# Ledger of designs, part 1: VHH binders against Type II methyltransferase M.MthZI (mthZIM)

Scores and structures below are computed, not measured.

Target 1, 355 residues: Type II methyltransferase M.MthZI (mthZIM), of Methanothermobacter thermautotrophicus (Methanobacterium thermoformicicum) (p29568)
Amino acid sequence: MKTTHRIYFKNSADMNELKDKSINLVVTSPPYPMVEIWDRLFSELNPKIEETLIDEEDGLRSYNLMHEELEKVWHEVDRVTAPGGVVIINIGDATRKIGKKFQLYPNHVRTIDFFFDRGYQVLPFIIWRKQSNKPTKFMGSGMLPPNAYVTHEHEYILIFRKEGPRQFKTEEERKLRRESAYFWEERNQWFSDVWTDLTGVSQRLNHKNLRKRAAAYPFELAYRLINMYSIMGDWVLDPFLGTGTTMIAAACAGRNSIGYELDHNFKDLIESRINETLKLSNEIVMRRINDHIEFIREKNGKYYSENYKFKVTTRQEQDIRLYYPRTYKKIKNNEFEFFYQEVNPKKERQSKLNI
Structure headers, positions and changes below count from the first letter of each chain, unless a header shows other numbers; antibody chains aren't numbered by Kabat.
ipSAE, averaged over its two directions, is called F for ESMFold2-Fast, E for ESMFold2 and O for OpenDDE. V2 adds 0.75 times the mean of E and O to 0.25 times the DockQ between the complexes of E and O.
[cut] stands for letters that were removed.
The coordinates of atoms that the task and the answers printed are left out; those that the model quotes come from them. Centres of patches stay.

## First folded at step 1 (VHH)

Design f4
Fold by ESMFold2, look of step 6:
Structure f4 (fold): chain B 355 residues (1-355), chain A 119 residues (1-119)
Amino acid sequence: as target 1 above (355 residues)
Amino acid sequence: DVQLVESGGGLVQAGGSLRLSCAASGFTFSTYWMYWGRQAPGKGREWVSGISGSGEYTAYASSVKGRFTISRDNAKNTLYLQMNNLKPEDTALYYCARGDLYSRYFDYWGQGTQVTVSS
């Protein structure tokens, strides 16, 4: 098994390297309009934005101009997404004072409207509250009504589907789908409309060191979303690649990926993170199996894995296969191929017992 | 009231060029995304191209990319579509449309201008 991973260092408002309808899943987190750390990036894209923020102090105009920049990317996302494909956008609203006026800028509403107006089905999406995510606290008049404000403490993971449910027309595709299934207990945890901090999730991906190393956009969240909404061999796109988290998660999940990143300075960082992740990849993937084995010991599982012979809860889990990237090579500048090995749960279980 | 009036259509031989115009009135033109769409006989409407309020950013349907160029003149409140290397498949009623990011579809569109490309 092999996967391909490509990085384009350019503005993703133009993704002409990608053919129409070529992408199965988009997982991304854009720069958030009206969040101060992104002001410079947006102003470099459109210098009028700086004027509206500073000279005019016109928050609504700034907000609209920033979203116009993002929507160039969303137009390209729409073009490249295949029928039945899924688009996942992690975005937060901004609370911000411009001049003397405070308000929330509803980035999630604007983003939902974009895709809904273009015929996407809006799927149930996730409210995500980061453990360390305490955005600016605006109290207003404090204890005196009616001019006090609620503290903003969450982000959204918006989920859109292009056209109807994806169809799997060949037996080979259906086999890959069955092999890409997730465990019953993973489904129960992952398909929840509220995600809190990583305490419960760390039991399922039980390697804290990887989390810390991958976690500008927590690796576990990208990895979970990729497993939830794609099958092995699918193409995953991140038009705002950043430090490479989506690409790295796709590689660990056996998916191909494409990333766009404006800042070429991230090239060497992403390569360094690839090398680090490769050393940890078997452990990452095997943790899913080890957590399952622990879970199923305390439950009366009625089915067995056809491939690994441990108990599973449902018939749909019988064909699960897991692979980890063993090695990679650089084909061209900014293109990588990963080469995989299937996990060996019997050997891994024996190794853990000997520790 | 919002009004969009298209012009510049006509009959042209394959390989030829046409330039469409859309005169806009009744709103602040420079703050809205503007679009071109088309409708061939017996078919549904098809998105063709879009341009941001500032004019700096454009998008095109793959069937016209490289052949068509959208532009705007905000001083004249006018949207343009330059169509080069026309094909018989481009025969359609072409209309301009206004959109806003919070709108579920194009808010307003004109009656259109006919473009016919002969075999």
Scores: ipSAE 0.000, ipTM 0.099, lowest interface PAE 20.7, mean pLDDT 82
Fold by OpenDDE, look of step 6:
Structure f4 (fold): chain B 355 residues (1-355), chain A 119 residues (1-119)
Amino acid sequence: as target 1 above (355 residues)
Amino acid sequence: DVQLVESGGGLVQAGGSLRLSCAASGFTFSTYWMYWGRQAPGKGREWVSGISGSGEYTAYASSVKGRFTISRDNAKNTLYLQMNNLKPEDTALYYCARGDLYSRYFDYWGQGTQVTVSS
């Protein structure tokens, strides 16, 4: 088994490299409108945004202009997403004071409206609450009514489905689907409408210049979503690739991926991370297996995996196959292939005991 | 390959007018914000004007507002800058540029066209 990964360093408002209806899953996190750290980015896209923010102090106008830029990308996302495909967007609302006016700018609402109006099935979304190490939840909120406001500590993982549930018509596709199953205990955790266990990986981007752009898009978030809403061999798209988190997650999950990133300076970083993917992928797969083994020790599983020689909770788990990339090859300047091996829990346990 | 080719520059007297053109190729022109920038001698590159893909939105540097007009013809893949009431301070090499999301750096720019305003 192999997967292919392609990186395009260009504006994802133009995905001319991709055919219509060619993507099975989109997982991405755009720059959030009205969040100050992205003001420069948006202003570079449209200088009028800076004017409205700074000179006119018109937050609403700025908000609308920023979303117009994102919507260019969403149009392409719509074009390239296959029937039955899923679009997942991690996005946060912005709380901001513009001039003398404080308000929340509801990015998740506008994003939902965009896809809803285009006929997508809006699925239940996930609220992602980041554990804020910020000691004082009450920064700036007085104890006197009525002018205090609620602390905003969560983001949204929005989920859209295009043209109904995906159909699997061939035995080969059905087999891949069965092999791409997740464990019962994982399902119970992942398909919760509130995630509180994911910590924003401060991507310590050692590179001074990249620090400001590291939208804390954690690997685990992308990895979960990819396993939840795709099967092995699918094509995953990230129109805002950044440091390459979605691509790495796709590779770890045995999916193909395409990423767009406007800033070519991320190339070295992404390639560096690809190198680290081999080690990471093995650790992740082993963690999943070990966690299951621990889980099943306490629970009498009704079914049995012949492949991994342990009990499972449901019949659908019996055909689970977990792969990890063993090697990779750079095919082109912007194209990588990963080659996979199936995990062997018995062999890997023995090897760790001998280290 | 992305190509931007500017034209229309020249020598003009103060108070005069020029119209710059930029021919774009190698990308979907209508999907990108396009910009005019300029670089005066001894100064850094500065943005002058921007226009959205559809042409619905335009922006101008304060220094040129009311004097310059940016426009585009998406059918011809061409960007325009009408410069009226030119001043000696407008003397610069003018660049056509495709919008860059991350830095005030234009991802792609042409070779530029020289505009010289003589007092």
Scores: ipSAE 0.000, ipTM 0.246, lowest interface PAE 12.8, mean pLDDT 87

## First folded at step 2 (VHH; from c2 with Y104W)

Design c2b
Fold by OpenDDE, look of step 8:
Order: C-alpha cells, then structure tokens, then sequence
Structure c2b (fold): chain B 355 residues (1-355), chain A 119 residues (1-119)
C-alpha cells in the first residue's frame, strides 16, 4: 500500500490542478476572519479590507470582505468534492474591537450558510473547547452588569456532506471501508459533539521568512477527523495547508492528500515534518492498538479480530487493519509517496517484553 | 519550551509609577495575545490587562486610565506601564500568553513579579 501527497504553493482559490469531484474529504482550518493576526493576509488578498479595518473602522464590511475571499476557496472546495464527500472546516469566531465597538464576528455561521445554501447536508458539528484555567480574558465590565461579555473559549469543527451518504458499490470499496473501521471506544470518544481533550499546537516558526502565523490545528484533530470521515486510499484536501498537519495526518492514516499553501517558505518546514511522519505514525498506530488492548482487558469484547488476535466490541471492528508508513519517497519537488506496513501487535509486544 | 519572564517589579510609593516587562521565549508572539494578571495575598488571581497580536487592548476597570499595556513583537516583550499606583495594586503580577482564536496551544504563565505600593 502506498499513498501520494502533493503540495501546491499557490492560492487555493484556484485549484486547477484538481478535477471536479475528485476529493473525498476536505479537512482544513482557514485564516479566521477578523482575527488580527490574519489582517495582513486578507489585506494582501484585497486591499479594501485594510481600508475598511483601519480607515473606516467598519468591522462588518471588513468581515464580509474577508469572507468573500474565503468563499472563493469554498467554491473550489465545492467543485472538487466528490458526491458523498465530506467537508470539514475548523473555524473560530472572532471577538474584536473595531473602533469603539466590541463584538463577536460569527465566522461559523457565515461558513455554515455558505454550504447550507448550496445544498450540503449540515451534519452535527463539534465544539472544540480548550481547557482554560483562566477565568476571564476579555470580560469587559467585570462583575457589573450589563456590559460584561461571555468568555469565548471554543472553536467549531463544521461538518458538511455533499449529496448524501457516500455509497460503496464495489466489493473492494466495501472491503476498504471495513478495514478502515475504528474501534468502538474510539468512536465513542471521537464522535462526541464536544472535544475537550485536544490541545492546540504551538507553532514555533523559527524561520524569519515564514509568515508569523499559519493556520494550524493539532495533529490529533486532523487525524481523528480523517479517520472519522474517510477510508483508506481516499483523497484528503487541505486548501490551507500551513505547516502540513493535515497532510501528515492523512499519511499516518493511509490516505492520500493534497495541500495548498500560499507561502512557499513553508516548504522546508513541511518537508521536515514529513520526515518525522514515519516515527509519529508508528507511535500513533501502536498507541491505538495498545489503548484498545487495555480497553478490552477491562471490557470483554463480544467479537474477535483474526487479524490482530484480540477481542473487539462490535462486528464492524473485526476487519480493522492499521497501517503505518514505513518509508517515503520524494517523487517530485512537491510530491511524496509513503509506503505502508501493517502493524503487527505480536511483534511489538515481544519487543516491549524484551525491554 | 516557552518561557515568560517578568521584570520591573518592586517597591513604590503611592502615586508612583512602575513599568513591568515580560520577555517571552520562542515565537509565541506570532500568534498569542499577551496579558497581565495579578494576585494579592489572600485573593484570587485577577485580570489586569491584555493586548492582542494586532495591538487591541483591554483593561480591568480597576486599572483603566492608570495602566497601559503594550507589546514589542520584535523584542518578544510585553509591557505594563503602571501609573498612579495605589496600595490596592499591591500584588504579584503575572505575565500570560494565550492564543487568539485559532488552533493554538495552551496558555503560558510567568513566575510573577512582586509589586508593592506603600501608603
């Protein structure tokens, strides 16, 4: 088994490299409108944004203009997404003071409306809440009503499905789907509507030439979503690749991926991370297996996996196959291939016993 | 590992001024808002001021008009200019870095610097 990964350093508002209906899953986190760190980026896309922000102090206009830029990308996302494909967008609302006016800019609502209006099935989304020990960040008037604000501490993982549930018509596809199943205990965790266990990624972009900030989410976030809403061999797209997290997650999960990034200076960083993917993938797969083994020790499974010689909770888990990339090859300047091996829990247990 | 280090604290008379500095290690300035908190003896830690990456500032009501938060991204440093200090401002002041909205990591805290305002 192998997967292919391609990187395009260009604006994803134009995905000419991709055919219509060629993508099975989109997982991405765009720059968030009205978040200050992204003002420059958006202003470069449309100078009117800077004017509205700074000169006119018109937050609403700025907000709309920024979303217009994102919507160019979403149009392409729509074009390239296959029937039954899923589009997942991690996005947060922005709280900002423009001039004398403080308000929340509801990015998730605008995004939902875009896809909903185009006939997508809006699926239950996930609230990603980071555990904060901080009681207050931007509270306003403190303890005195009515001018205080609710502490905003979550982002959204929006989930859209194109043209109904994906159909698997061939035995090969059905087999791949079965093999791509997740464990019962994973399902229970991942398909919660609120995630509180994921921490953000600190991106130390030490490179002077890189954007100060990249759209990024934790590896685990992307990894979960990819496993939840795709099967092995699928194509995963990230229009805002940034540091390459989605690509790495796809590779770890045995999926192909395509990523777009505006800043070509991320190339070296992405490549460096690709190199680390082998180690990471092995660790992740082993963790999944070990976690399952521990789970089953506590809970007696009703079914048995012949592949891994342990019990599972449901019949749908019996055919699970977990692969990890063993090696990779750079095929082109912007194209990588990963070659996979199936995990062998017995061999790994023996190795641990010898330590 | 990201570290925040506060400096500039000390003893000052009521009505006096202090300028606190917080130096951040690493590149957290590229995506983090910075803030100041304080904790007086026997009290809970309370918000003092925050500044976004873009320079938007917010202040607790108790310090509005007296304190000014600023940041120098080139120096990875956030400042708190404290004017017209009052005995009630006596506390350990903590620097904090926390992500703006986006998929960024956890909050970072400094060790704190003591500010004492004498009557």
Amino acid sequence: as target 1 above (355 residues)
Amino acid sequence: QVQLQESGGGLVQAGGSLRLSCAASGSIFSGYAMGWYRQAPGKEREFVATISYGGSTYYADSVKGRFTISRDNAKNTVYLQMNSLKPEDTAVYYCAAYPEWGSWSHDYWGQGTQVTVSS
Scores: ipSAE 0.010, ipTM 0.275, lowest interface PAE 8.0, mean pLDDT 87
Fold by ESMFold2, look of step 8:
Structure c2b (fold): chain B 355 residues (1-355), chain A 119 residues (1-119)
Amino acid sequence: as target 1 above (355 residues)
Amino acid sequence: QVQLQESGGGLVQAGGSLRLSCAASGSIFSGYAMGWYRQAPGKEREFVATISYGGSTYYADSVKGRFTISRDNAKNTVYLQMNSLKPEDTAVYYCAAYPEWGSWSHDYWGQGTQVTVSS
């Protein structure tokens, strides 16, 4: 088994390298309109945005212009997404004061409207409750009504589907689908409409670990979403690739990927991350099996894995197969081919085998 | 506004050590990766090291084992400890901050600090 991963260092408002209807899953987090850290990026894309932010102090016009820039990318995402394909966009609303006016700029609404107006099915989506050590607070009048403001601390993981449920027409496709299943307990954890790190009674965290885990969330977010909404061999697109998190997660999940990143300075960093992740890839993938074995030991499963002979909870888990990327090679500049090995839970667990 | 300020550059003999600092202002430091890049005269800017908010580190092959990146989140500061310096390490060193999920560009760069390693 092998997968292909390509990086295009250019503006993803033009993705002409990609054929129509060629992408099965989009997982991305764009620059957030009206969030101050992104102002320079948006102003470089459209210099009028700087004028509306600074000279005119026109928040609504700035918001609209920034979304018009993102919508160029969303048009290309629509073109390349296959029927039955899923588009997942992590985006936060912005709370911001422009001039003397404070308000929320509802990025998630504008993004939903774009895809909904174009016939996408809006699927139940996830509220991601982030933790940070120094949140910005807009309090307004503080303790005095009615001009105080609610603190904004969450993001949205929006989920859209093009043209109805994906069809799997051949037995080869159906076999890959069955092999790409996730465990019952993973489903219960992952398919929740709120993701947070503070609500689990089974977690033993202190303040240090909570802060460190917040920085690790981008990989876990992408990895979950890729496993939830694609099968092995699928093509995953991230039009805002950045440091390569979606691509690395796709590789660990046995999916092909394409990323667009404007800043060529990320090239060496992405390759460095690929190399370090490959060293840990078996451990990353085996964690899912190890967690399952621990879970199923406490629960009396009625079915067995056909490939690994441990108990599973449902019939749909019987054909699960997991692969990890062991090596890679460059095909050409900015293109990688990953080579896989199937996990071997018996071999890797021999010291704990209870026979 | 968010700003990055490098310090700690200077002249050092080959085999010596130097510690660079980068102070970040504003709220960017929380939840963002920080990195060091360098540019020698007439060459392209190149990656040196990066550290995630959670402390995961990545290094260019040319500095691995000699340089150590660290961060003090309470002070909004990232450090680059440079040991066993070579003349090839001579460059302007830039601090950068960027989101860990995705970005079209680095949002913030420092103005750079000169490091010169004499034979």
Scores: ipSAE 0.012, ipTM 0.500, lowest interface PAE 8.0, mean pLDDT 82

## First folded at step 8 (VHH)

Design p1 (from n1 with Y102S)
Fold by OpenDDE, fold request of step 20:
Structure p1 (fold): chain B 355 residues (1-355), chain A 119 residues (1-119)
Amino acid sequence: as target 1 above (355 residues)
Amino acid sequence: DVQLVESGGGLVQAGGSLRLSCAASGFTFSTDWMYWGRQAPGKGREWVSGISGSGEYTAYASSVKGRFTISRDNAKNTLYLQMNNLKPEDTALYYCARGDTSSRYFDYWGQGTQVTVSS
């Protein structure tokens, strides 16, 4: 098994490299409208944005103009997403004072409306609460009503499905789907409508007794979503690739990926991370196996995995296969291939003991 | 709580050198990619350099390649940026960060440290 990964350094408002309906999953986080750090980027796209922000102090107009720029990308996302494909957008609302007016700019609402109006099935989304150990700064008039503001501490993971549930028509596809199953305990955690465990400190894949996993904070988010809403061999798209997190997660999960990034200076960074993917992927797979083993020790699993020689909770878990990239090759300046090996829990444990 | 505290900035003449430090706490430092970014006056934030958890892999923006060196001490939970042959265009507020979220390359950055390079 191999996967292919391509990087395009250009504006994703034009994805002419991609065919219609060629993408199975989109996982991305755009620049958030009305968040100050992105003002420059948006203004470069449309100078009117700067004018409305600074000269006119018209937040609503600025907000709309910024979203118009994002919507150019979303149009392409819509074009390239396959029937039954899923679009996932991590986005936060912005709280900002423009002129004398403080308000929340509801980026998640605008984004939902875009896809909903185009016939997508809006699926239950996830509220991602970032636990900030920072003392919550009370905003507004303190303890005096009515002018105080609620502390905003969450982002949204919006989930859209195109044209209904994906269909698997061939036995090969069905097999691949079965092999791409996740453990029951993972499902129980991942499919929660509120994520509070991605704090950057420790990612717990399983319940209370599982060893604290030190994982890269944004990596786990992408990795979960990819496993939740795609199967091995699928194509994952990130129109805002940034440092390449989605691509790395896709590679670790045995999925293909395409990423767009406007800033070509990210090339070397992404390539460096690709090199690290081999080690990371092995660790992740082993962690998943070990966490399951620990989980199932406490549970009398009803079913049995012949492949991995341990009990599982459901029948669908019996066919789980976990792969990790063993090697990679740079095919072109912007294209990489990973070659995979299936994990062997017994062999891997033995190798660790010999070290 | 994740905390990042940058230090080491200052005023230097063109051609001079500075060494920035970032003290990290509240997370497993040794397993995460760490990054330096900067924001110049009138410009947006830009990526400068990155380093893998083990320190084995490093990357640099084209504008700083050959002049800057990123390193880390995992035992001390500290990230470093050695800046040599500084130029006026390097003048910026420098941030350290872990991973990428809404900013695509910044997360949990500190107050930043000001670097000013005079002509």
Scores: ipSAE 0.019, ipTM 0.491, lowest interface PAE 5.0, mean pLDDT 87
Fold by ESMFold2, look of step 8:
Structure p1 (fold): chain B 355 residues (1-355), chain A 119 residues (1-119)
Amino acid sequence: as target 1 above (355 residues)
Amino acid sequence: DVQLVESGGGLVQAGGSLRLSCAASGFTFSTDWMYWGRQAPGKGREWVSGISGSGEYTAYASSVKGRFTISRDNAKNTLYLQMNNLKPEDTALYYCARGDTSSRYFDYWGQGTQVTVSS
């Protein structure tokens, strides 16, 4: 098994390297309009934005102009997304005072409107409770009504589907789909419309919980979404690649990926993260197996995985196969091929007992 | 809650050195990639350096590679940036940051510490 991963260092408002309808899943988090750290980036894309923020103090106009810049990317996302493809956008609303006026700027609404107006199905999406260390706690009048404000702490993981449910027409596709299934207990954890278990805030964790976690929480977010909404061999796109999290999560899930990143300085960081991921990949992927083994020990599973010789909860889990990337080669400066091995639960269990 | 507090900035002559610190709290510091970024006056924010949770993997922007060294002390929950051979173009407000959510570059960041390099 082999996957391909490409990085283009350019503005993703133009993705001419990608053919129409070539992408199965988009997982991305854009710069958030009206969140101050992004002001300079948006103003460099459109200098009028700086004028509206500073000279005119026109928050609504700034908000609209910033979204127009993002919508250039969303138009390209629409072009490249295949029928039945899924577009997932992690985005937060902004609370902000412009001049003397405070309000929330509802980025999720504008994003939903874009895809809904273009015929996408809006699927049940996730409210993600994530507390930032840059609190936007606009208190207003504090303890004095009625001009006090609610603290804004959540983000959205918006989920859109193009042109109805994806079809799997060949026996090969259907087999890959069955092998790409996730465990029942993973489904229960992942397919919740409110996520509070990836808060980004340290909670007092016992050593047991800490030892069970193989990957940083940003990786876990992308890894869940990729496993939830794609199958092995699918093409995953991130038009705002950043530090490379979507790409490395796709690699660990056996999916191909393409990323766009404006800042070429991230090139060496992304490769460094790839190398770290390769070193940890078996452990990352085997965590899912180990968690399942622990889960199913005390459950009356009705079905059986012949592949791994353990019980599973549902018939759809019987053909699960998990692979991890062992090695890669750089085909070009910004293109990587990963080569895989299937996990071996018996061999890993023996190794653990001998330590 | 997550807090990142930068310190160690100041005025320095070109060719000089500074060491920045970032005190972290409110999360399991040892498992996360940590980053330094900077913003010069009138410019956009620029990524500077990153380091893995274990400290084994590092990366640098091309403009600082060979001059800056990122490090961490997981026992003290502290991130460092040793800046050597400073140049006037290194003048900026420097921020530390915790890893990204999905594709966003920085989830958590501090208020920054000012570094000013005079010629």
Scores: ipSAE 0.466, ipTM 0.808, lowest interface PAE 3.2, mean pLDDT 86
Fold by OpenDDE, look of step 11:
Structure p1 (fold): chain B 355 residues (1-355), chain A 119 residues (1-119)
Amino acid sequence: as target 1 above (355 residues)
Amino acid sequence: DVQLVESGGGLVQAGGSLRLSCAASGFTFSTDWMYWGRQAPGKGREWVSGISGSGEYTAYASSVKGRFTISRDNAKNTLYLQMNNLKPEDTALYYCARGDTSSRYFDYWGQGTQVTVSS
C-alpha cells in the first residue's frame, strides 16, 4: 500500500489542480476572522478590511469582509468534495474589542450557514474545550451585574456531509472500509460531542499585535477526525495546510492528502515533518494497539481478531488493519509517496526489546 | 503551565551575529517540534525556523537559509537560534513557539526578544 501527498503553494481560493468531486474528506482550520493575528493576512487579501478595522472601527463590516474571503475557499471546497464526502472545519469564535465595543464574532455560525444553505447535512459538531490550568474567570465589571462576560474557552469542530451517507459499491471499497474500522473504545471517545482531552494550550499572548488567545490545532485532532470520517486510500484535503499537520495525520492513517498553503516558506518545514512521519506513525499505531490490549484485558471481548491475535468488543473490529509508513519517496518537487507496512504487534515488541 | 521565555536579542550591526535562547517549561519538550518566528514592525508573523523533537530534522525560511542555525538541548529544555550575517531586514521581535495551532502555525508563543540590526 502507498499513499500520495501533494502540496500547492498558492491561494486555495483557486484549486484548479483538483477535479470536481475528487475529495473524500476535508479537514482544516482556517484563519479565524476577527482574530488579530490574522488581520494582516486578511487585509492583504482585501485592503478594505484594514480600512474597516483601523479607520472606521467597524467590526461587523470587517467580519463580513473576512468571511467573504474564506467563502471563496469554501466554494472550492464544495466543488471538489465528492458525494458522501465530509467537510470538517475547526474554527473558533473571536472575542474582540473594536474601538469601544466588545463582542463575540460568531465564526462558527457564519460557517454553518454557508454549508447549510448549500444543502449539506449539518451533522452534530464537536465542542473542543482546551484544558486551561487557569481558573475560568469571567471578565468584566467584577461582581456587579450586568456587564460581565462569560469565558470563552472552546472551539468548534464543524462537520458537514455532502449529499447523504457515503455508499460503498465495490468489494474493494467495502474491504478497505472494514479494515479502516476503529476500536470500540476509540469510538466511544472520539465520537463524543465534547473533547477535553486534546492538548491545546490556550495562551494569552502579551503582545499588543497578537491575538489574546492562541488556538491549537494538534496532530491528534486531525488524526482522530481522519479516522472517524474516512477510509484508507481516501483523499484528504487541507486548504490551509500551514505546517502540514493534516497531511502528516493523513499519512499516518494511510490516507492520501492534498494541501494548500499561501506561504512557500513552509516548504522546507513540511518536508522535514514528512521525514519525521515515519517514526511518528509507528509510535501512533503501537500506541493504539497497546491501548486496546490494555482495554480488553479488563473487558471480555466477544470477538477475536485473527490478524492481531487479541479480543475485540464488536464484530466490526475483527478486520481492523493498522499500517504505518516504512519509507517514503519524493516524486516531484511537491509530491511525496509513502509506502506502508502492516503492524505486527509481536514483531514490533521484539524489535523494541532488542534496541 | 506552558512557558516559553526568549532571550539573547539586542542591537547589532549589519553582518553581525546573535544567538537567541528559549527556555521551555510546562510540557514534554523533547517530543515536540519547536520553532522560531519573528514579527517586524508593521508586518505579520513570519516563520523563521523549525526543529524536530530529536533535533534530527531542521528547516528554515528561504530568507534565513544559510545564515541561521536552529538547535536544541533537550536536557536543558532549551531552544537556540544562531543568527549570522544579520541584515537590517532581520530586525524583528523573535518568538519561540511550540507545535501547530488552529492558526496553522504555532500553538504557544513566548514574549519574544527584540533583535535590531542597524545599517
Scores: ipSAE 0.007, ipTM 0.319, lowest interface PAE 9.9, mean pLDDT 86
Fold by ESMFold2, fold request of step 20:
Structure p1 (fold): chain B 355 residues (1-355), chain A 119 residues (1-119)
Amino acid sequence: as target 1 above (355 residues)
Amino acid sequence: DVQLVESGGGLVQAGGSLRLSCAASGFTFSTDWMYWGRQAPGKGREWVSGISGSGEYTAYASSVKGRFTISRDNAKNTLYLQMNNLKPEDTALYYCARGDTSSRYFDYWGQGTQVTVSS
């Protein structure tokens, strides 16, 4: 088994390297309109934004212009997304004072409107208590009503689907879909409309030989979403690739990926992160197995996985197979192939099954 | 709460050196990639350097490669940036950050630490 991963260092407002309807899943987090650290980027894309933001102090016009720049990318996302494909956008609202006026700028609303108005089904999405994205706490009048403000502490993981449920027409596709299933307890944790367990606030449990889990906080976000909304061999796109998290998560999940990143300076960082991921990938994927073994020991599962010789809770979990990327090679500048091995619970750990 | 507190900035002559520190708390420091970024006067923020949780893997922006060295001490939950052969264009407010799925959106906390390099 192998996967392909490509990086294009250019503005993703033009993704002409990608064929129409070629992408199964988009997972991305764009620059957030009206969040101050992104002002320069948006102003370089459209110089009128600097004028409206600084000279005119027109927050609403600035907000609209910033979204117009993102919408160039969303149009390309729409073009490349296959029927039944899923688009996931992690985005936060901005609280900000422009001139003398403070308000929330509802980035999630504008993003929902874009896809909804273009015929996407808006799926139940996730409210995520991400740790503070460098928020300036705007207290207003503090303890004096009515001009005090609620503290803003969440982000959205918006989920859109193009043209109805994806169909799996061949026996090969249906088998691969079943092998890509997730465990019952993962479904219960992951498919919740509020996520609080990715805040980075975790008490380390005393654990023999290791005090830390292998998966890092931002990696786990992408890894969950990719496992939730794609199957092995799918193509995952991140038009705002950044540090490469979506690509390395796709690799650990056995999916192909494409990323766009405007700043070529991230090339060395992404490659360094790929190398780290290869070293950790078996541990990352094996955590799912180990967590299941502990869970099912307590629950007396009704079904059985012959692949791994343990009980599972539902019939749909019986065919799960997990693979990790073992090695990779460069095919071209900015293109990588990963080569996989199936996990082996008995070889990697002496955990006993209750069977 | 996640907290990152930068220190070690100051005024230094071109060609000089400084060592920045970032004290971290509120998360499992040793498992995450950590980053330094900076913001020069009149310019946007830019990525400077990154280091893996173990410290085994590092990366640098082209403008600082060979002059800056990122490191970490996981026992002290502290990130460092050794800056050598400083140039006036390195003048900036320096921030440390925890990684995100989109590097276009680094989490920065605290006030940052000012580095000013004189001619």
Scores: ipSAE 0.444, ipTM 0.801, lowest interface PAE 3.2, mean pLDDT 85

